# VHH binders against Hexosaminidase D (HEXD): the designs that were tried, part 1

No score or structure here was measured in a lab: all are predicted.

Target 1, 346 residues: Hexosaminidase D (HEXD), of Bos taurus (Bovine) (a6qnr0)
Amino acid sequence: MRLVHLDLKGAPPKVCYLSEIFPLFRALGANGILIEYEDMFPYEGHLRLLRAKHAYSPSEIKEILHLATLNELEVIPLVQTFGHMEFVLKHEALAHLREVARFPNTLNPHKEESLALVTAMIDQVMELHPGARWFHVGCDEVYYLGEGETSRQWLQQEPNSKAKLCLSHMEAVASHMRARYPTTTPLMWDDMLRDIPEDQLSGSRVPQLVEPVLWDYGADLDLHGKALLVEKYRKSGFSWLWAASAFKGATGVNQSLTPIEHHLRNHLQWLQVAGSVPADTLRGIILTGWQRYDHFSVLCELLPVGIPSLAVCLQALLHGDFAENVKARVENFLGISSLEEMSFRR
Positions, changes and structure headers below are counted from each chain's first letter, unless a header gives other numbers; antibody chains aren't numbered by Kabat.
F, E and O are the ipSAE of ESMFold2-Fast, ESMFold2 and OpenDDE, as the mean of both directions, binder to target and target to binder. V2 is 0.75 times the mean of E and O plus 0.25 times the DockQ between their complexes.
[cut] marks letters that were taken out.
The coordinates of atoms that the task and the answers printed are left out; those that the model quotes come from them. Centres of patches stay.

## First folded at step 1 (VHH)

Design a06
Fold by OpenDDE, look of step 2:
Structure a06 (fold): chain B 346 residues (1-346), chain A 124 residues (1-124)
Amino acid sequence: as target 1 above (346 residues)
Amino acid sequence: EVQLVESGGGLVKPGGSLRLSCAASGFTFSRYAAAWFRQAPGKEREFVSAISYSGSTTYADSVKGRFTISRDNAKNSLYLQMNSLRAEDTAVYYCAASTYKWGNPLSPNEYDYWGQGTLVTVSS
């Protein structure tokens, strides 16, 4: 599977634009979309405060999903449930659920209300995505985990650890999903899992509940390290893993132009990783296209600016390399004479 | 303006210890990967240690077991505890931060911000 990540933070595309680019995604070799909604989802009831003023309507969501279906793109919704909670925790009414009072990024994992909040968010999103085979629950970049007052006190007690705290919340979220939506598998970013020992991972229920997404956007991956990490996760009990590359929004918080060569290298490196691990290990790859690093950040490259990079990356994945014939194909797809003219250095 | 300022360098005898600090300003330090590099006289700048936003640490082989990198997000600070110092550890030590969104250790060219450095001299 090759999924294109649509990050709706800050600069959400209009539905009409999506109708134009979905066919292109499919033509370039994508067969899925990861949609990170954040404040663009039409939350209702007590969660209405979470939506942006210009959030999609339920009918627009339905239309987006329909367009995806027409173009044979499977949709995976993404809702943050641990880190990147700014759009939620910035509200005074919910500020008490912060791990650290001054930082709206991280949810307090000790409060039952925290779990109730994120599970309610998941439920509302799932209501508009009844056929979703996967659901991404985020859990990346939980910056301040363990730094809250309650966490600090809790961590003073043996055998408590930050890893245990992290896994506990992840398990709770995933368990909710598995119980309520047995045909939907939760995904989560893997960064918070990377340094957790194998025995702690395997000792938790997380490996039986979720499929981790191994993300790395570098141009020079530690191939051996990645292989070892894959093995670690397998040994820990994860049945399937995902990879995540980047086609934009990963080379600077305020990057305005896309370094295509960097992203191409990233994807070629992931191909090498895929070739070095068992074939039944990686389920697919998510081509991430971050719009901004967080809710309060400036914008990265806009989606239209990133399209050439996406084309290069998708075609490289599809063909297994980026030889001259693949390059020519991309140039033809994009209607340009030279790809070099569109490639920028950081 | 983004700024990194190192401190804590000085003269120390072999086997001694130093703790370097790096104070970040002008950006939210907790969101970025940080690292220590060092440059000895007449040598190229080399990687010493890195720490990710999530706390994942990496060390050069030459300093493993002796150096410890840490960060305090509340203070926007990076630290390097250096124990069992050796003559070959003599160098100017630099703090660096990256604006890249990475899941792996970074090369020097991938760090966007650098401090002015602090001199560590290990001599009997």
Scores: ipSAE 0.021, ipTM 0.466, lowest interface PAE 4.9, mean pLDDT 93
Fold by ESMFold2, look of step 5:
Structure a06 (fold): chain B 346 residues (1-346), chain A 124 residues (1-124)
Amino acid sequence: as target 1 above (346 residues)
Amino acid sequence: EVQLVESGGGLVKPGGSLRLSCAASGFTFSRYAAAWFRQAPGKEREFVSAISYSGSTTYADSVKGRFTISRDNAKNSLYLQMNSLRAEDTAVYYCAASTYKWGNPLSPNEYDYWGQGTLVTVSS
């Protein structure tokens, strides 16, 4: 699978724009989208305080999903359930659920109300995503985990560790998903798992519950290190893994122009990684298009600015290289005369 | 211009052997994961075997130990050695290729290019 990440944080595209761009995604070789809502989802009831003024309506979500179906793009929704929870924890009514009282980024994993909250969020998103085969639960960059009062006390007890704390919350969220939505597989970002020893991963239930998404947006990847990491995850019991690259953003906050050469190289490097692992290892690749890194950051480049980069990256993945005939195909798809005008290299 | 052409199908007695070939042209075969699928009359197309860029192999349980997939990148060719053939192996066999396979290698949807198929009949 080749998924395009639609990061809606801070600037959701109009539905009419998506009606134009989804056919382009499919034509370029994508067969799915990862849609990251944050506060652009139309939360209701007790969760209404989470929705932004500019959030999509339920009818707009249904229209987007219909457009995805028409273009043979499978949809995976993403809802944060651990870190990057500022859009939730900034609210005074929910501030008691913070891991560290002064920082609204991380959910306190010890409270039953914390699990109930993210469970309710997942359930509302799933109501609008019937038949989803995968659901991404985030769990990336869980800053300050272990530094809250309850966590510090809990960590003083001998079998407890930050790794166990992290895995325990991941297990709780993934177990809810599996129990309530048995045909839906949770995905999660892998960064919090990378340094957990194999024996702790395999000793937890996480490998039987989730498929991790290995992300690295660099122009140069440690290919050997990635192969070793893939091997560690497989030995730990994960059945399937995903790769994640970047077609825009992720070269630094506050970027106005996507460096196409950087992103192309990132994708060619992931292609090398994919070629060095067993055929039954990677489920797909997610081409990430970060719009805002966290709730309080300014916007990165908007989606239309990233389209030339996306086209280059998708076509490179599809054809296994970026030779002159592939470059001409991208120029034709985009209706432009030369990719060199994009500060681009062969 | 992209073409996958299977050959080597035919009639074989139970317990016999057969070697299928797939010739690839119009693309850089060495950069693709490749697979064999089969379809018996009136049935769904099913996975047989896959091989990655690096030569790592996967087999359906029904053929494991009897079939061997291999590739020759210098000849742009994919092969399937079929031993100890059974009546249940009767099907049209298809060659398939993908830029690289991410996901379930058992799913036809993960493959971008397909051949026209070659018939294998196993009967007394």
Scores: ipSAE 0.000, ipTM 0.231, lowest interface PAE 12.8, mean pLDDT 85

Design d08
Fold by OpenDDE, look of step 3:
Structure d08 (fold): chain B 346 residues (1-346), chain A 125 residues (1-125)
Amino acid sequence: as target 1 above (346 residues)
Amino acid sequence: QVQLQESGGGLVQPGGSLRLSCAASGFTFSSYAMYWVRQAPEKGLEWVSTISGSGGSTYYKDSVKGRFTVSRDNAKNTLYLQMNSLKPEDAAQYYCARDSPEYWELLSQGAFDIRGQGTQVTVSS
């Protein structure tokens, strides 16, 4: 599977624009979309405070999903449930659920209300995504975990650890999903798992509950390290893994142009990783297109600016390389004279 | 070339009024919703008002509702903002911006495909 990540933070595309680019995604070789909603989802009831003024309506969501279906793009919704919670925890009414009071990015894992909040978010999203085979629950960059007052006290007790704390919350979220939506598999970013020992991973229920997404946006990956990490996850009990590359929004917090060469290299490196691990290990790859680094940050390059990069990356994945004939094909397809003119070099 | 040019800014006392204008050129004006945004010193870009291409729909920031009125003359390719009962907190550089064909309203994020140079509004006693 090849999924295009739509990050709706800060620059949500109009439905009419999506109708234009979905066919392009399919034509370029994508067969799915990861939609990160954040405050663009039309949350209801007690969660209404979470949505932006310009959030999509339920009808717009339905239309987006319909368009995706028409273009044979499977949709995976993404809701953050641990880190990157700024759009949630910035609200005064929910500030008490912060791991650390001064930081709105991380949810306090010790509070029942925290779990209730994120599970309610998941449930509302799932209501508009019936039949979703996968659901991404985020859990990346859970900064300051363990630094809250409750966490500090908790961590002083043996055998408690930060890893245990992290896995406990992940397990709780994933367990909720598995119980309520048995045909939906939760996805999770892997960064918080990377340094957790194999025995601790295998000792938790997380490997049986989730499929981790191994993300790395560098132009030069540690291929051997990645292979070892894949092996570790497999040994820990994860049945399927995902890869995540980047086609935009990964080279600077305020980047205005996309360094296409960087992203091309990133994808070619992931191809090498895929070739070095068992064939039945990686279920798919998510081509991430971040719009901003967090809820409060400035915008990265806009989606239209990133389209040439996306084309290059998707076609590289399809062809296994980016030879001159592939380059020419992409240029012709996009109606551009030169890809080099569409990128900048750092 | 697509261009927007704001005018009508100035110095007014609290409670005073100003009428801003935005002259558009280089595109089919009536085909685009238009925005007024403002930026005060050391603050981010703030959404003020939106008017649909036809002028049939108007939207306002809560703090300016009842005081500001957006309008447009499509025959003249001009956008207007009537500002009444001005307050010190209304002081800012005001910009007109064209609706993005790709994105929904981007409040306070500055993501417009075209924006004018702005006109300064100062409110002081």
Scores: ipSAE 0.032, ipTM 0.471, lowest interface PAE 3.8, mean pLDDT 93
Fold by ESMFold2, look of step 3:
Structure d08 (fold): chain B 346 residues (1-346), chain A 125 residues (1-125)
Amino acid sequence: as target 1 above (346 residues)
Amino acid sequence: QVQLQESGGGLVQPGGSLRLSCAASGFTFSSYAMYWVRQAPEKGLEWVSTISGSGGSTYYKDSVKGRFTVSRDNAKNTLYLQMNSLKPEDAAQYYCARDSPEYWELLSQGAFDIRGQGTQVTVSS
């Protein structure tokens, strides 16, 4: 599978724009989208405070899902449940659920109300995503985990560890998903799992509950290291893995590359990783298009600016071609699409 | 005790380059996003760049995109900022931080400080 990540943080595209680009995504080789809502989801009831001024309405979300169906794009929703919770924990009514009272980024994993909150968020999103085969619950960059008052006390008790704390919350969220939505598989970003030893991973229930998404947006990947990480996850009991690349945002690491060259190389590197792992290992790749890295950050480039990069990256995944050949094909395809539109309207 | 120590600042001509370093200790460095912020005289703190804990995601203020590169070496607990094509408006005291700049008002009122003392960047023609 090849999924385009729609990062809605800070600037949701108009639905009419999506009606124009979903056909393009499909034509370029995408067969799914990962929708990261943050506060652009129309939360209701006791969660209404999470809803941004410019959030989509329920009818707009249903229209987006209809557009995805028309273009044979499977939809995976993403809701943060651990880290990146600023849009939730910034609110005074919910500030008691912070891992560290001063910092609103991480949910306190010790409180029953914390789990109730994120499961309520998941349930509302699932009401508008019936039949979803996968649901991404985030769990990336859980900063300051273990530094809260309760966590400090808990960690002083043998055999407690930060890894056990992390895995326990992941297990609780994933268990809710599996129990309530048995045909839906939770996805999680893998960064909090990377440094956990195999024996702790395999000793937890997480590998039987989730499929991790291995992300790295660099122009140069440690190919051997990625292969070893994949092997560790498989030995730990994870049945399926996902890769995640970037077509937009997360650039500037290599000053000698334009953003498109950087992203293209990132994708070619992930193709090399995919070729070095056993068959039946990777479900797919998510091409991430970061708009905002967290709730308080400034915006990255908006989606329309990233379309040429996305096209290059999708075509590279399909064909595995040289950088210049891929760019030439993308330019030709976009011209053909314009001529076809004019011919249709004749 | 959490410690952050910036270095690498100095005097440079417009168009020049500097590389800032931030040595971190007292916490699990790889578990935290790290921030570069700056403060010009009589101005508030300004966010410059962010890098994720793994180093896989980087973000930049628009005015420095393409000129500045943030990176980290998690084996050495060190954060870097490569600054190229420096302009007079880049002159400031530069700080590395473990917390987003939006949280700093809460911390400054007797809370623990999770930023360094800074390093001065001066751009002169």
Scores: ipSAE 0.000, ipTM 0.210, lowest interface PAE 19.5, mean pLDDT 83

## First folded at step 2 (VHH; from a06 with S56K)

Design a06_56K
Fold by OpenDDE, look of step 3:
Structure a06_56K (fold): chain B 346 residues (1-346), chain A 124 residues (1-124)
Amino acid sequence: as target 1 above (346 residues)
Amino acid sequence: EVQLVESGGGLVKPGGSLRLSCAASGFTFSRYAAAWFRQAPGKEREFVSAISYSGKTTYADSVKGRFTISRDNAKNSLYLQMNSLRAEDTAVYYCAASTYKWGNPLSPNEYDYWGQGTLVTVSS
């Protein structure tokens, strides 16, 4: 599977634009979309405060999903449930759910209300995504975890640990989903799992509940390290893993142009990783296209600017390399005479 | 080693029937959508039929009503029952597996694993 990540933070595309690019995604080799909604989802009821003024309507969501279906793109929604909670925790009414009072990015894992909040968010999103085979629950970059007052007190007690704290929340979120949506598999970013020992991972229920997404956007990956990490996760009990690369929004907080060569290398490196691990390990790859690093950050390069990079990356994945013939295909897809003219070099 | 091995091909008369089998090894077949493709001499490889994870089947228009795809996950096997065979069905038939939800109309490059093919010849 090759999924294009649509980050809706800050500069959400219009539905009409999506209708134009979805066919291109499919033509380039994508067969799915990861949609990170944040405040662009039309939350209702007590969660209405989470939506932006220009959030998609339910009808627009329906239309987007329809368009995806028409173009044979499987949709995976993403809702942050631990880190990157700014669009949620910035609100005064929900500020008490912060791990650390001064930071709106991290949810307090000790409060029942925290779990209730994110599960309610998941439920509302799932309501508009019936039959979703996967649901990404985020859980990346959970900064300051363990630094809140409650966490500090909790961590003083044996055998408590930050890893345990992290896994506990992840397990709770995933368990909710598995119970309520038995045909939907939770996905999670893997960064918070990377340093957790195998025995702790295997001792938790998380490996049985989720499929981790191994993300790395570098142009020169530690291939051996990645292989070891994959093995660790497998030994820990994870049945399927995902990879996540980047085609945009990963080379600078305020990047305006996309360094295509960097992203191409990133994808070629991931292909090498895929080739170095056992078969039937990696289910797919998510081509991330970040629009901003967080809710309060400036914008990265816009989606239209990133399309050439996406084309290069998708075609490289599809063909297993970026030889001259592949390059020519991309140029034809993009209607350009030379890809070099579209490349930004750092 | 990941392998898909097709069998069951051969010579058959028009109007006849043939059942193809595909045996998977080296991976968890049940986790994959599966499909049959075929390539006739001098033609491009074309989609024939697919079966999803849940067993949902799709067929090319040219084979609808004549071919039936099925799978046995316990045996890691894919099958294609071909009835009312026609001369135009002559081709090398390939089985393929994909993690993509839909098996139709995926391009060949969208499938993760492929067999070597089995020849089906329909001739009087």
Scores: ipSAE 0.009, ipTM 0.274, lowest interface PAE 9.6, mean pLDDT 93
Fold by ESMFold2, look of step 3:
Structure a06_56K (fold): chain B 346 residues (1-346), chain A 124 residues (1-124)
Amino acid sequence: as target 1 above (346 residues)
Amino acid sequence: EVQLVESGGGLVKPGGSLRLSCAASGFTFSRYAAAWFRQAPGKEREFVSAISYSGKTTYADSVKGRFTISRDNAKNSLYLQMNSLRAEDTAVYYCAASTYKWGNPLSPNEYDYWGQGTLVTVSS
């Protein structure tokens, strides 16, 4: 599988624009999309305060799903349930659910209301995504976990640890998903799992509940280290893993490469990782396209600016390399004279 | 241990029909794309047909309209129904499977698992 990540943080594209680009995604080799709603989902009822003024309507969501079906693109929704919850926890009515009272980024995992909140969010999104095979619950970059008052007290009692705290919340969210939606598999970003030892992962129920998404957006991956990480996750009991690359955003401080060169190299590196692991390991790759890194950040490159990079990256994945004939095909398909000219900023 | 085993090959007259089967074991077949390839004497292995895990099919131009690929995930089996056979269809037919490693699914070099092949001879 090859999924294109649609990051809606800060600016949702018009549905008519999606009607134009979904056929393009499919023509370039995509099989699905990962939609990260944030506050652009039409939450209702007691969750209505989470909804942005210009969020999609339920009818617009149904149209988007119809367009995806017409173009043979499987849809995976993404709802944050642990970190990156500023759009929720910024509201005074929900501020008591913060891990650290002063910082709105992380959900307090000790409160029963915390689990009730995120399961209600999941349930509303699933109402509009019936039959979804996968649902991404986020769980990345859970900053300040363990620094709240309740967490500090809990951690003073051996054998409690931040790892156990993290796994406990992940297990609670994933168990809800499995119980209520037994044909839907939760996905989660792997960064909070990377440093947890194999025996601790295998001793939890998380490997039987979720499929982790291993993300690394660098132009140069530690191929051996990635193979070892994949082996650790498999030995821990995870049945399937996913890779995640970047076609837009997340280039870091590498001044020696244009953005397209950076992203192309990132994808070619992931192809090498895929070739070095067993054939029944990776279910697919998610090509991420970050529009806003967190709720309070300024917008970065919008989706239309990233289309040439996406085309290059998808075609490289589809063909296994990026030869001159593939480059020429992408340039002709997009009506541009040179990919380097489009991406040249230095 | 991953294993693919073809069966159903044999001798058939031009214009006749034959059905090939491929039994898969040692892995969860429903999670894999599967394909048929063939190799005539003195020629390179060539693509015949592929089927995705969701059932989408692709055919080489030379067999389109005459051959039908199908799969039965409950039986871990892949099939190729071959109709209106021609002398040019004479070859060893191979079953192959892939986790869809983001490469070209029509290229034989993109498949990790292969059967030993079954001979199909189309002759008077």
Scores: ipSAE 0.000, ipTM 0.160, lowest interface PAE 14.9, mean pLDDT 85

## First folded at step 4 (VHH)

Design h09
Fold by OpenDDE, look of step 6:
Structure h09 (fold): chain B 346 residues (1-346), chain A 122 residues (1-122)
Amino acid sequence: as target 1 above (346 residues)
Amino acid sequence: QVQLVESGGGLVQPGGSLRLSCAASGFTFDDYAMNWVRQPPGKGLEWVSGISGSGGSTTYADSVEGRFTIIRDNDKKMVYLQMTSLKTEDTAVYYCARVTYSWGDRYEFDYEGQGTQVTVSS
């Protein structure tokens, strides 16, 4: 699978624009979309406070999903459930659920209310995504985990560890999903798992509950390291893995233009990784398109600006290289005479 | 230039065993996952098994899981497929192949050998 990530943070596209771009996604070789909603989801009830003023309506969500279906794009919703919780924890009413009081990005894993909150979020999103085969629960960049008062006290007790704490919350979230939505598989960013020893991973239930998404946006990947990481995860019990590259929003917090060459290299490197692991290991690749680095950050390059990069990256993945014929195809798709003029834009 | 040469095929009775070999040359062998694919009579190519560059990870098609074992020797630049409990439906030309990429929904191979015939028949 090749999924295009739509990051709705800060600059959500209009539904009408999505109707225009989805056919292009499909034509370029995508067969899915990862939608990161954040505050753009129309949460209801006690979760209404999470909603941005310009959040999509339920009808708009339905329309988006319908458009995706029409274009043969499978939709995977993404809801953050551990890190990147700013849009949730910035609210005074929910501030008590922060791992560290001064930082709204990390959820306190010790509180029952924390789990209840994120599972309620998941449930509301799932209500509008019936039949979703996958659901991404985030869990990346949990920066301050273990630094809260409760965590510090808890960590003083043996055999407690930060890894255990992390896996515990992940397991709780994933278990909720597996129990309530048995036909939906949770996805999880892998960064918090990378340094956890194999025995601890395999000793947890996380490998049986989730499919990790290995993300790296660099132009030069440690191919050997990636292969070893894949092997580690497989040995730990993960049946399927995902990759995640970037086509935009990964080369500068306030960048206005997309460095296409960088992203092309990133994807070519991922192809090499894919070539170094056995078939039937990587289920798919998510082409991430970040709109901003976090809830409070400025915007990076906008989705329309990133489309040329997306085209290059998708076509490279589709064809397994970026030879002259592929380049010509991209130029034709984009209606441009020369891609070189765009390749060095930053 | 990349070369893959398969051997070890033959005629075997149902329930029998065969070991296929593939000799690789012309590329950095341990940088690439190696795969076995097969083409049954009148059918398209079917992926059978894969092994990582290091040999530490293996995958199998459901149809051969538990019966086939893929192994590699990076020093010798060899890939092997040990086939046991062979069935008539395993009859095919077997190819050693490099995968350019695989994303679960499709497999693409950039190089494959000439193949070796495996016939399972009573």
Scores: ipSAE 0.532, ipTM 0.812, lowest interface PAE 1.1, mean pLDDT 94
Fold by ESMFold2, look of step 6:
Parts: sequence; C-alpha cells; structure tokens
Structure h09 (fold): chain B 346 residues (1-346), chain A 122 residues (1-122)
Amino acid sequence: as target 1 above (346 residues)
Amino acid sequence: QVQLVESGGGLVQPGGSLRLSCAASGFTFDDYAMNWVRQPPGKGLEWVSGISGSGGSTTYADSVEGRFTIIRDNDKKMVYLQMTSLKTEDTAVYYCARVTYSWGDRYEFDYEGQGTQVTVSS
C-alpha cells in the first residue's frame, strides 16, 4: 500500500479539487488515501458541537468516497482518540474529560465517559465508511499523560506506570473497534510506543489488536535504529507494521536542502529501511501531508503547493530510482497534465 | 558484482530434512534482509521465508511455518534454510534473494544465483 495522507485540519479542499487530484494520485502510484478529518467531519446528534462551520456534509463525504473508488484509492479514515483532542476538549461541555484541567490536548483515560465519547466519534465516522479495512485512531503525542489528579493518584499504586496507562487506553479503543467492526484493523501512530520496553508491550493486548505506524520525516533516518525498532515491535507481537514519511510540512530547519530534496531524501531513506526488514513485515507507507500540526497552530502550506513534492516522492517509491532521473520523470508528467488542463480552456 | 550461490539441495523422501545454504558477496550484506523464494515445476516464484539484516526478525509463508527455519551468519555472509518435515509440494528450485522493494502489496526480488533443486519424492 502507498497512501496519500489528506490532512483536512483547518482548510478542507473543495470536492471538485479532489475530483482533479485523485486521478493524479493514482497515476503517480498511490493506491490509497488516509483522511484526517478532525472537525471537518459532519458529526451530528450529541456530537454536533465537534463539527466545524465549513465541515463537509454527509453527501460530500459520500462523493469523496465515490471519487476514491473510481480511482482505485482505498480510504482509511483517521480520528484522534487520545492526544490531539483540542477540537473536542476545548468545549466547556466536554472540558471535564481533560487529562489536565488546564490543557485541552489529552483525553482523561480514567473516565468511562472518555471511552464512550471517542467510540461514539468512531461509530459516526464508520457509518459513512462501511467496509473500511483499516481505521486510524491516532494516539500520537499524548502530552501531559499522567499529570492529571486521577492519574497521579493511580500512578502511586504499584505496578502502575505511564506506559501501562497509555497501553490501557489504546487497548480499550482498539478492543471497541475489533468487537464492533471485526473486519476493520485499527492503526496507531507509534511514537507513544517507541520507548515502551518489549516485555511490557508483549504483556499487553495491544500487539494483537493494532498495526503501528512508524513515522519519521527526517532527511536522514537512523537506519540501524529503525531496524531495531521494527525488530522490537515484531518480537512484541505486532503482526504488521506501517511506515510514514512526509511529502509536505514537517521539514524542520534544514538550510542545506530544498523542501523537495528533503522530502525525497526522507522517502529514499524509508526505502532503505524497507530493504532491511523481511518481506512480510511492512504493510505499506503513508506519505503524510501536514496542513496543520494541531488545532491551535497556524496552517502549513496548502495541498496544491505540495503536489510537485508528492509527485516526486510517489514516483521515487514506485520506481526505486534515485535523484535526477525521478525529477525529470515528474517534470514530464506534470507537463502532460498541464497541457491537458490548457486544452480544457478552449 | 552481486553474487548469491545456493547449495544443499537434493533428493529427499517425504518427512525428511535438508539444509540449504547461500553464500553472498558483492554488497553490504548486513544492510539487507535476505529471503528464500522457490519455483515449483511449471509455476511462478513463491516467497518462502525472510530474515532481517540483523537476524533479529524472521517471517515465514503459512505453508512452511513450523517446518522451516531461516538463519543468517553476518560474519560469514551466509543465509541458511533448515527444512524439516518435507512434503512433496516443497519440490522446487530454491533461490536466495534480496527484496529490493517490499511494501506488502508488491515485492521485487533480486535473485542472481542459479538456485538449488529440492526434490521430495517417495
């Protein structure tokens, strides 16, 4: 699988634009999309307060899914369930569910209402995504976990730890998905798992429930460290792993490389990692295209600005080629698309 | 440049055992996962087993899991396939391979050796 991450945070593309770029994604070598909704999903009923003013309608979601089907792009929805919950927890009616009362980023994992809330969110998204083979439940960057009053009291009890707290919530969310949607596999970002010892991962139920997504957006990866991390996850019982790269955003401060060179290098590094692991290990790679890092951040570059980088990165993954040849193929491809667009202006 | 030399095949009765060997040269062996693939008579290639560059992770096709063991020795630049409880359907030419592209839905195998014939017949 080669998935393009469609980050809707802050600026959802018009459906007509998606009708133009989905064929391009497929032609460039993608066979799926990861849709990160945040508040752009048309939540209803008791979840209506989560819905942004400019969220897609249900009919727009159905049209997007239809366009994906026409272009042979499998859709994986992403709904945050642990960290990055500001769009939920900013609301006064839900603020009692914060891990730390001052900070709206992290869901309190001790409250029964917390699990009920995120499972209701998942259920509404799944209603519009029937038959999804994978569903991404986020769980990245769970800031301040363990610092709430209930968590601090719970952590005083042996053998409790922050790792156990994190795994417990992940297990609860993943168990809901497996029980209610038995043909759907939960995905989770791996950053909260990276430092958990193998024996504690193995001792939890999480490896039997989810497939982790190993993300690193750097131009230079610690290839040895990635190989060891893959080994740790496999020994812990995870059956399948995913990689995640970046075609847009997430460049950091690197003054020796253009953004496209940075992203291309990131993808070539992930190809190196893939070559160091056995054939039946990586399910696919998600090319992330961050539009907004969190609910309160300013926007990164919008999707159209990132299309040349995406084309370079997808073609590099598809062909395995290095550097200048890939750029030349992309320039020819985009020139052909540009010529077709101009002929439509008659 | 890249050389992979398979050996250890032969004629074996069902239920028997064999150990295949692959000697590698011409590339940075530790940087690559190594795999065994096989070609049954008149059929295409099928993947059998893989081992990470470090040797710390192994994978097996369902048809051989529990019967075959993949091992590597990075100091000697060798990969092995220990086969036990052999069945007639294991009859094939076995190749040692790098997987140069392995994203679950598409594998490209880099197998330069002549392979080694395994025949399981009673």
Scores: ipSAE 0.207, ipTM 0.678, lowest interface PAE 4.3, mean pLDDT 87

